# VHH binders against Protein SUPPRESSOR OF NIM1 1 (SON1), part 3

Target 1, 370 residues: Protein SUPPRESSOR OF NIM1 1 (SON1), of Arabidopsis thaliana (Mouse-ear cress) (q8ll17)
Amino acid sequence: MALPWELEEDILSRLPPISLVRFRTVSKHWNSLFNDKTFINNHLSRSRPEFIILTNSKIYSVDIIDHNNIDPTIRLHEIPTYDIHSRGTDLNRTIINTCDEFLFYNYRYWDNMTALWNPWLRQVRWIEYANQEFCVFGLGYDNSRPEKVYKILGHLFCHGKVLRDQKVVIYECASDSLRFIDRPEDDDWPITETAKRSNVSLNGNLYWFGCSNYENDEYYIRIFDFSTEDFKPFCLLPCQMSHSTDELVLAVYKGDRFSLLKQCSVTREIGVWVTKERISNDNGNGGEGVEWLKLMTLSKPNLPKLFGTVSYFIYGKTLYMCNGDDETALACIYIVREDVCKKFQIGSGNINCRHCVYTPNLLSLPLFIG
Key: E = the ipSAE of ESMFold2; O = the ipSAE of OpenDDE; V2 = 0.75 times the mean of E and O plus 0.25 times the DockQ between their complexes.

## First folded at step 1 (VHH)

Design b1 (framework vhh_8k46_1; at its last look DockQ between E and O 0.08; V2 from the best seeds 0.00; counts 0 for: pae O 10.9 > 2, placed apart)
Fold by OpenDDE, look of step 21:
Structure b1 (fold): chain B 370 residues (1-370), chain A 121 residues (1-121)
Amino acid sequence: as target 1 above (370 residues)
Amino acid sequence: AVQLQASGGGFVQPGGSLRLSCAASGFTFSSYAMGWFRQAPGKEREFVSAISWSGGSTYYADSVKGRFTISRDNSKNTVYLQMNSLRAEDTATYYCAADRYPLGYSEYDYWGQGTQVTVSS
């Protein structure tokens, strides 16, 4: 008995991209469906966040299944790396982040390249800069138009110069051009390496921590609006730093909100806050309207000390974290729910493992007119 | 050629102190974060400490926190690790490393030769 088409679509919308991609070869009808914008969006809305982990030679997708189970199953999927290695990419010098799709900032010693990548669709877009001194900060897009106009914010490398002297540059993806932009004098400058790796992309804008006073550990969230190409404060944090060494991690929550994770460097207690409302471009006009809600507090003795790159997402009532072990720097997945904390080591010998949170999707990468 | 030359290792009794040095050459030292790692026989290499490019930020493994102090002198292209209150478990080969990025974000660009630290009564 053939299932009604509506039911079939519903079932397909719940399958992971890895499966759907395989199904494209089975049916032309399915292939057409998987290219349909409505289906793609529906699929995305049903998808779960995953961790992407870069090892020395391999890339893994970490899928956590049965999240309601005390003993969840961690499923590792090796992602083919041919697409990125074809250009001689050194995974050891890769910054990985996300702007819907994967974004790779590749530093091959003094070389700098960027790739947009949807691994499930096997789509890669390489950006090679004419100016070899261009250093990428983040990817965004002009969201003032119906179509996304992608831009890359970066700076020119400071050869032997003070970091503060770095010049801010916008790369226009469609025109393959670089141009200098101004920055406010009162802005927290320069763009730091930490910010490069910890910035968050949401709705085409970039967000990262600024500091108004380092002595007092006064942090806030900054925004770069790619439509207006302005740097400005976005909002205050919902918490104060208890110690200068406390860890703060900003992430996207449920696709359109922010979460803030804070860990006390002394007690290892973790607090998580989320924005009450969806983050929109309007929220960026002054930050006065962002309200935070405390989502959870975790005080387990066996909570890991967060160190280096921290990625996390919240699904239901469970906190999922990827972090290098504070002593070995090996990649570990932590699953924390109420008074339970499970630790899973991913691989071996992966010092300073790179990782990010990513929601698998069937979105095609944008085409750039070089 | 890039070089990281570590020195200062040796034999010390428990409770003793050592100061490691790592002299860097062949790259712009002030543009790199510096780190110390250690590896004991049969164990994985482990993070010990790191210092940002400006020296403004320092990081320590829990096992050495309060006992070790990392510092750098950019005018001398040298990073230091002051190790106090040494324990038997601190016995390892210590490695100096350099990275353009803060610790934990990527693999270190450069690694030096190890210097042996042995803590024994």
Scores: ipSAE 0.007, ipTM 0.267, lowest interface PAE 10.9, mean pLDDT 85
Fold by ESMFold2-Fast, scan of step 1:
Structure b1 (fold): chain B 370 residues (1-370), chain A 121 residues (1-121)
Amino acid sequence: as target 1 above (370 residues)
Amino acid sequence: AVQLQASGGGFVQPGGSLRLSCAASGFTFSSYAMGWFRQAPGKEREFVSAISWSGGSTYYADSVKGRFTISRDNSKNTVYLQMNSLRAEDTATYYCAADRYPLGYSEYDYWGQGTQVTVSS
């Protein structure tokens, strides 16, 4: 039975990438359709975020089953690691995050290599650098140019020294060159290990929390702009810390906005805010015009105490969180809304779970040459 | 400024004991996990032990499990490593580090200057 093409495209754009990748294998016609930029972008706009879990041996995506039901459940899908694990590296020494809708996979201190990865298309792009002292903070690109010029922000590691005493560097992928960047005149060090795990990529730039006053727990969002190659304040937070131990987590919302999660460490109450409008590459105005909207307040008695690396996303009216257990360090998935608070423990005895939020997509990896 | 001052290293014979201390300042110690790492000459830095921010969870490398004990005193902003039954292969510079989550080497925000431990007859 033939469907109008517009209706067929609408239906297909709502299917998971796993299903679409199977269709590409079966049909040359559908392979051509799935390479269409309009279709790829429409699919991405409708794709649901999911958690990626890294253990010391395997990588999983977390499927949420019956997400609108009072009794949702999860299913773990193993992601084949043939593309990235064939080099015999230990996943315990790996950071996973996202950059430009791709998974960002980073080895540390042994191999000094990074990768952008689309696991659904089986595409990987490796960036290898000879300097064994180079520690990667994040990947970005100059968004003012038609072609993406990828750069890695990091520092040169000095063994036994605090990060404030280390030199900030940019590695430019196209020219295979390192440049030193002036450190901002801040009281806080801009590149911490916490920020390496919790920075967010949006429009080619990196964003994370800065602190303007530790005594008063005053935080803000800072940016590294890969076009101008500088650190600067971006915007103020919509909320204030109640305690120094409160948890703040930044995430991307709907592909073009920020979301912010704050948990009170005493009550465990969670607030979630989002930016009202898309984050723009505004010429010098930055975050001065950023307005926040509070989406939800959650005061359930069985909420976890969040700490360390926290991944979360909002889909519909539900908050999804991934966090390690405070005493066991085992990764857990939490599904929370007004009438539901469910906890799912991932694995047993594995204390080396790393995780991020990933939106499955059909985007092809860019070339780093040019 | 953030400071981590490691101390308590020295020379000891095989089978002996040492207690390392790491005094922290310039951050909210009770909110951070603490870890110990070591590096021997010509070798890569390796994880030794970690303790959660609350002190309720402890982690050990297989090579030191049962011999080393990590502890902390949040009222003194100090983390300790009690090293028993020391072996020649324990010879290294020992570093303390601070992070909110003690699950990996790359997760530590602050590092101390290190203290040398030499196990030799």
Scores: ipSAE 0.000, ipTM 0.130, lowest interface PAE 19.7, mean pLDDT 74
Fold by ESMFold2, look of step 21:
Structure b1 (fold): chain B 370 residues (1-370), chain A 121 residues (1-121)
Amino acid sequence: as target 1 above (370 residues)
Amino acid sequence: AVQLQASGGGFVQPGGSLRLSCAASGFTFSSYAMGWFRQAPGKEREFVSAISWSGGSTYYADSVKGRFTISRDNSKNTVYLQMNSLRAEDTATYYCAADRYPLGYSEYDYWGQGTQVTVSS
């Protein structure tokens, strides 16, 4: 028998995005449903994150098949990159990251542009700027009003390579204009190349690690607040570094919180903490009220020493990681929980690849308005 | 502050050898991949070689494979480039660089001032 609308909608909201995209051309009813904002948001809330891997100018989505009734496996899906290459850009020099639910491609200094991308909808929003010396750090928006006002944090290139000569700038997407802002005088340089690869986007702001004392490994979480346009400390870490070579990774948890992963470099034991409450859109000064909970501790004999680029997400009680292998330079996917520790090697002969965590979705890219 | 001090350059005849050194300070050297780049007059900077943080993996541009060897000594916070069978086209300023996440030929986080290598008869 025909299903009630509510049950049909619920079933569809649990399907992978690639299936829904295909269904648009088969059913007029379903095509209309998949454009509905409520459906799109419900579908996103039920979606598992995936890894996006960029290797040698190709892009893959890693489909992780991890059901209770089968052993975990993975399947690679090549993402067509025609629209990303239509401007003749060099993807080998691109940093891949996210802004909210969209992929953000930082096309390095010489390309004079960057892009937001939703590959499932084949949507690309190019952001082109006239100043050839502008170097992009990341995209965010002023969240103080209902309409989002998008901005790019970056700097001007310094030919002398002295970091103190670099100027912090804001690019206003709607007006296509650059302006300078003050840099923190108590920090050496807040927006490093490492931070470009590892910052996380949440509620229009960017978060990454800062270090108050490299000699003592005194790290904290920093925020750039796009509404006030200030660099601020956000909060202290929920853990202590045991060794200077321990690995720290920040990530978004469940779309509205943070997780922090720390690996002891000696034992390879992994701890994961998550924020107890969702991160609010009015970002507290100095991270007041941020409380962390220890979510899991994992110790498995097959865990790699995490080093270099690390992406991860938590889904259920399982840790999913993507890390480049130091010995082979190949990307590896790790699936770890109490009863499972699986390693999957991606490709052969590749040098270190770029990757990020992305939740495939049907959201349309934003328009840049003032 | 982070510093990378490259040294060991000089003048050499074709077929000769040089060993470049790059001493690092201001960061945990054993946590960083290291690379060598070069720039000849009037040309763009090009990748030469890279080595993983542990020294377990090495990478070379095709133009230097078999002639150059990268190595590191984490106890001395130093990366080396042994350059053998030098050719006139190897003439350039050589820069060392450090990066926590070696992304192929991507820009590195920290750069040294460079050391000049000149190969001529």
Scores: ipSAE 0.011, ipTM 0.447, lowest interface PAE 8.7, mean pLDDT 79
ESMFold2 (binder alone), look of step 21: mean pLDDT 82; pTM 0.819

Design b10 (framework vhh_6qgx_2)
Fold by ESMFold2-Fast, scan of step 1:
Structure b10 (fold): chain B 370 residues (1-370), chain A 121 residues (1-121)
Amino acid sequence: as target 1 above (370 residues)
Amino acid sequence: QVQLVESGGGLVQAGGSLRLSCAASGFTFSSYAMAWFRRAPGKEREFVAAITSSGDYTFYTDSVKGRFTISRDHAKNTVSLQMNSLRPEDTAVYYCAADLYPGSWEQYDYWGQGTRVTVSA
């Protein structure tokens, strides 16, 4: 049957990006639609997060189908490395995180290349920098400008210096230049290996957990603001640590808010909080008056003990977690609702515990050079 | 509708060869990765081989490396599996599968009905 254009567009915007990429070869009309800003933004708003999982040789996306089913179907899609092959393929040295709606590809240690990557569109944008001793912390942009001008936050290794005395630098992508920035006034080291791998990107800025008192396990959310190029406290947490071994995890919620997951290491009880309104109610630059709402408390007997690195997202009323097991070298997906906790093993191969959350989308890479 | 139709199965003596073929229709073949899986009597389905949409990369399970070769023909919309040095333990129903991305786990979007291969000792 023939459908009105608006209804056809609405139906297509609800399909997964992998299905839409397939349809790009069917019709010039649909290919033009998938390049329309309104359609792309509408599709992103309806897209569900997925887990990206790294092995020694392959990258996978975990697609969870039939989210309302008691036994949902889990589909594992290999993401081909040919987009990044000619620039380097040593996955054992690869860090994959997110910057906004894109995968952020970086080599570990002393490499001089980073990339923004949209694997669904098979687009990659390499960002090269001249200094081989530059260690990348994260990617951001000045969100006060109409165009997104990308900058990389990092540090330079100084031979003979202790880690906390190394210089913090900004690499400006457009000008291919490094600039030194001042050390923060607080005693919290601005760049740690934990924060380097666990920071979250929102509206061009980087966010992670800072610690105001290590003796009492007092944590807060810290921001690096790429428009002002400084480190600041962003907001207080809605909860306190019960034990020093409790897990705290920060994530983006619904594209413009934060969620926070805490697991008590003794009881395994999980609490999840979300920010009530969008971050700062203006471009996510932080601010006074951030209100948290407790979204769920989960006390099921079959909850896993979270340790190492855990990734999670919330969709509807369901908590999805990927928990790496360093001893077995296997990743598992946990699907947790009020009445159930189900565990799904991801394949039988040796899967590194490295993973992140990514929302598939149709957004073209910024600063793509052709 | 999407269809994958396997052919070339049959009976063969140990040490012999068979060539399986899979004819694809109902989708843009050149945009899809193709794979072969097998299921032996009383066992679970296992990965055998995969080829990327471009044909530039191939993947094999360890037990068939050096013996089996996967290939594709875009002009004929077919994927083939050349099986050499066959062993009794290769006896299985062989399935053709298609997905946008190749994978070694059983999460392919489209599946054929299968073709039976029996290797006698």
Scores: ipSAE 0.000, ipTM 0.128, lowest interface PAE 17.8, mean pLDDT 72

Design b2 (framework vhh_brivekimig_d4; at its last look DockQ between E and O 0.05; V2 from the best seeds 0.00; counts 0 for: pae E 14.1 > 2, placed apart)
Fold by ESMFold2, look of step 21:
Structure b2 (fold): chain B 370 residues (1-370), chain A 121 residues (1-121)
Amino acid sequence: as target 1 above (370 residues)
Amino acid sequence: EVQLVESGGGVVQPGGSLRLSCAASGFTFSDYYMSWVRQAPGKGPEWVSSISSSGSYTLYADSVKGRFTISRDNSKNTLYLQMNSLRPEDTALYYCAKGLPWSGEYYFDYSSQGTLVTVSS
């Protein structure tokens, strides 16, 4: 071998997934390497995220071409939906989000099914459930042991004219069964429709913003821990809200940490914080144990006003954002770097603001075990 | 205590219009996003629309874009939904929901009665 193993592996880990698939045929050594779980995970940790955008009829991956930071462009790659569309599903009734490194295809209207999906490998795992009243929130797993036990968090919709006390339900993927679980005593309705679109998956758990007192604007990051099956506070915000209308967005950073984006609603200034340490499987109720670093502050006259559902990621010194346009409601990609904010509009006449951040990878879908 | 009271529902024919209202009390209405949520018979709740605290930003589900208009009057603590070009699939019990100050995330607790909209020939 002409190159040291460490240098060869480092170079290969920086290549796009399609290149690695092709290189599997070059030698048995490379084929074995590119199917090795450790290498695949390392490759994923070095990969740039992309936006996945769902329109009324199609799903796109946004490939950003940023040659020498001079004049970035975008290229849309349509993701074939035949892997997921064969079930007769209505794309207008779906939410696309993630569970760890996989896409999670969630139906807004409780159509008795959902799916875990890796479109780069053309792998789909359908999860069908019989109970028409089950409303899916998100997928996670017990991360306390090496064999992951997958579960779906949701709620049971009770028929009637007025309800109190949301019925929180766990679907056990291996046994195809539903069971009730306790909800926090201070929260009669812990799962909201908005959180379905904005929750963040990391290490088998789901994270989203909570508000402990709307009168006092006491906001925090909360977790649903699939190992203990509890709703818990996770940590306080690393920043202070300037106005009640400021935008606040949680995201995964580098595959194993969080970032937080805040935009001042008046000045449009954007601050981004990241967690100092990797978020581990044992992080629990780690408010005191979570340290944040301010990664960047962006003050540009042409920054967009963010609202509603926002997706973003950081790569290098560049902030990438996806949000809807005020006038058209079409999805827009914003590329923000120091003194430049460049806007790209996605689609025409086909309005959609459903999107997520996804890092393409070669990791196979898990099997469901219990 | 948060209270939300919906009104303005009724029976209309396809292509018709209705205007829903939601009277809010027990919180500082002008500080929060507000949302409309609907529930068709035998189905779970479906997000319809959200509006920012000032009213400057509005968001709509794809199924209602161009037909429904959300608005608010912060001086009257009232949220509105103008529904035009109604279709049978818009038949549902409509609820309003209190959101967050900075996003369309909302708290929905089913504590209100809702207002029934029926679109039928």
Scores: ipSAE 0.000, ipTM 0.279, lowest interface PAE 14.1, mean pLDDT 77
Fold by OpenDDE, look of step 21:
Structure b2 (fold): chain B 370 residues (1-370), chain A 121 residues (1-121)
Amino acid sequence: as target 1 above (370 residues)
Amino acid sequence: EVQLVESGGGVVQPGGSLRLSCAASGFTFSDYYMSWVRQAPGKGPEWVSSISSSGSYTLYADSVKGRFTISRDNSKNTLYLQMNSLRPEDTALYYCAKGLPWSGEYYFDYSSQGTLVTVSS
């Protein structure tokens, strides 16, 4: 008996992209469905976050199956790297982050290669810039128009200059042009610079921690709006630093909200806050209006000491973290629920700046129209 | 595997000098920018200095400009930091890192203990 179409669609919307991509060749009707915006969005809403990990030679997607089980199954899927490696890239010289629903692949900065990537669709959009002194901070887009206009925030090196003298620039992807923009005067480097390594992309904007006073551990979230090309404060944090060495990690929560993870450097206790409402550009007007809710507190003694590049997501009542082991620097996944913390080693390499949270999806990459 | 081993730290009086070294292995040293970062007790990590692959370009934090000099010997896979006119506020664990902190490419060997610099009277 053929399933009703509605039921078939519902079933398909719950399958991973890797399966659906294969199914495109089976049915023209399915192929059409998988290109339908409504289906794609519905599929995305049902998808679970995964960790993307770059090893020395391979890229893995880490899928955690049976998350409600005390002993979940961790499945590693190798992501084909042909599209990336065909450009002569070396994973050892690469960092990875996200630009909304896409992977943001950054090859060594002086090689002038950056890409948007959807691994499951095997779509790669390379961005090449001519200036060898251009260093990328992040990718975003002007969201003030119906069409997304992608831009790269970065800086140009100045020989023999201090960091403050480095020129901040915007690279416009469509026009292949560089423009100088002003550096915010209230930047409290090096804290700002440190936080930039862990910036979050949401709705085309970049978010990271700013510091108004390092001595007083006064932190806030700063936004770079790619539409206005402005640096500005976005909102205050929901918590105060207990220690100057406490770890703070900002992440996207449920696709359109923020989560904040704080770990006490002394007790290793973890607090997680999430924004009550969806993050929009309107929320960034004056730093007011963002409300945070405490989601969980974790105080298990065997919690890892978080250090360096940390990525995490929350699914249900469970916290999933990817971090280098504090002793060996080996890639580890931590699964924390209530009073249980489980550690899983992934591979044998250092994954510093080479992992991120990614939600597999069927969204096609945008075209950069010059 | 990438390894970065720092050395040269010690106790010095204010106004004194130290020279730090970082031995690098497990990657093509000459192809990468290298950086020094430090972490003082009770403080977050702080970028100190960076040097280009060839050594042609050097960058310094304002706090150390004019006092510290970064250099490298690619034939020895070694990064150096000459620290002069040391101040108490320079007291920290010093670490070597591959890449530039603000570029996103920032490799830190977390297995390294760094090298301790203590500036005290």
Scores: ipSAE 0.007, ipTM 0.281, lowest interface PAE 10.4, mean pLDDT 85
Fold by ESMFold2-Fast, scan of step 1:
Structure b2 (fold): chain B 370 residues (1-370), chain A 121 residues (1-121)
Amino acid sequence: as target 1 above (370 residues)
Amino acid sequence: EVQLVESGGGVVQPGGSLRLSCAASGFTFSDYYMSWVRQAPGKGPEWVSSISSSGSYTLYADSVKGRFTISRDNSKNTLYLQMNSLRPEDTALYYCAKGLPWSGEYYFDYSSQGTLVTVSS
């Protein structure tokens, strides 16, 4: 029996992007569907986040097979680097992160090029700077406008000046223009180590941890608003540091909220909080509009001591983490919930522990030239 | 206030050896991973090696494994890189950095000139 088209559409929206990309050549009708905004958004709402692991030679997505009543397992799927490597990019000198639903591919220290990348659609958009030693901090856009005009926040490398004395700049992708930004006079410089560790992109803006008192480890969330092009405080944290060596990690939750992970460096106990409401500019009035909920507390004997770059996401009642192993510094995946605490080593050989969280999707990259 | 001063570079023949040093100040050296990074003429920076805070764990780029040895002396706040079996492609400015390059603790002193290593036939 033939299935109604509505039922076929529902089934297709549940398939992983790699399967859908292979099926696009089968039918003009299916190819048309896969370019429909409603279908694309419905598919994105059903997509589970994944870890992207960058090694010295290859990029992998981590396929986590985790179903009710079945022990979780992982598989590594190589993401072909034809789109990236054909531009002469060296993976050993690369940073990978996200902006919205796209991978943000960036050279490690300073460069005159970056990329937005959808690996499942085989789409890449290169952004080239006019022979400037430009260090990228992050990517954003003016969220007050329907058209997403991407801008890059960073600094120019100036010989003879320490990092905090570098000039902050905005590069506007569509107009190929560079503007200097007045920086705040506080110690929460956006290109600090803490900001680089905890930097996240949400609704076109960049967010990271600021520190109001280093002696007492008093932290808050800071924003760079790409609509107004300024730095400001956003909201308070739901928790306090127990020790100066505790780990704090900021992440996006369900596409429109924040999650916060804190690990006590002594006990290794992990707490996870999420914001109750969708994050918007209206919530940023002195930080008063943001309320947090504690989702979980985890006290498992096999929890790692988190260090360096930590990636994590929450799906259902499970915490998924990617971090270096305490003994080898090689990347490991940790799957933790009430009935499960499992560790999986990613690959073999020397891994540079570069990783991020990415939600596979069918969204087409924006046009920077128009 | 973090200051990293590299030294020990020079000109050597292929197959030769050099030992680089990095004198660190302005932070608690023994609390951090430390790294060596190099930049060849006309190329971007390349990570070479890293060492844990205690010195117990070391990491190397594939291009230098078996030839380079990273070490540290926490009592002297000094990082070292022993380079053996040098090749022309090892020619670069070598820089010392605080932390792991892929981690949030990473700090590169942009005011540093590095130490130049030239491998010529």
Scores: ipSAE 0.000, ipTM 0.179, lowest interface PAE 18.8, mean pLDDT 73
ESMFold2 (binder alone), look of step 21: mean pLDDT 85; pTM 0.854

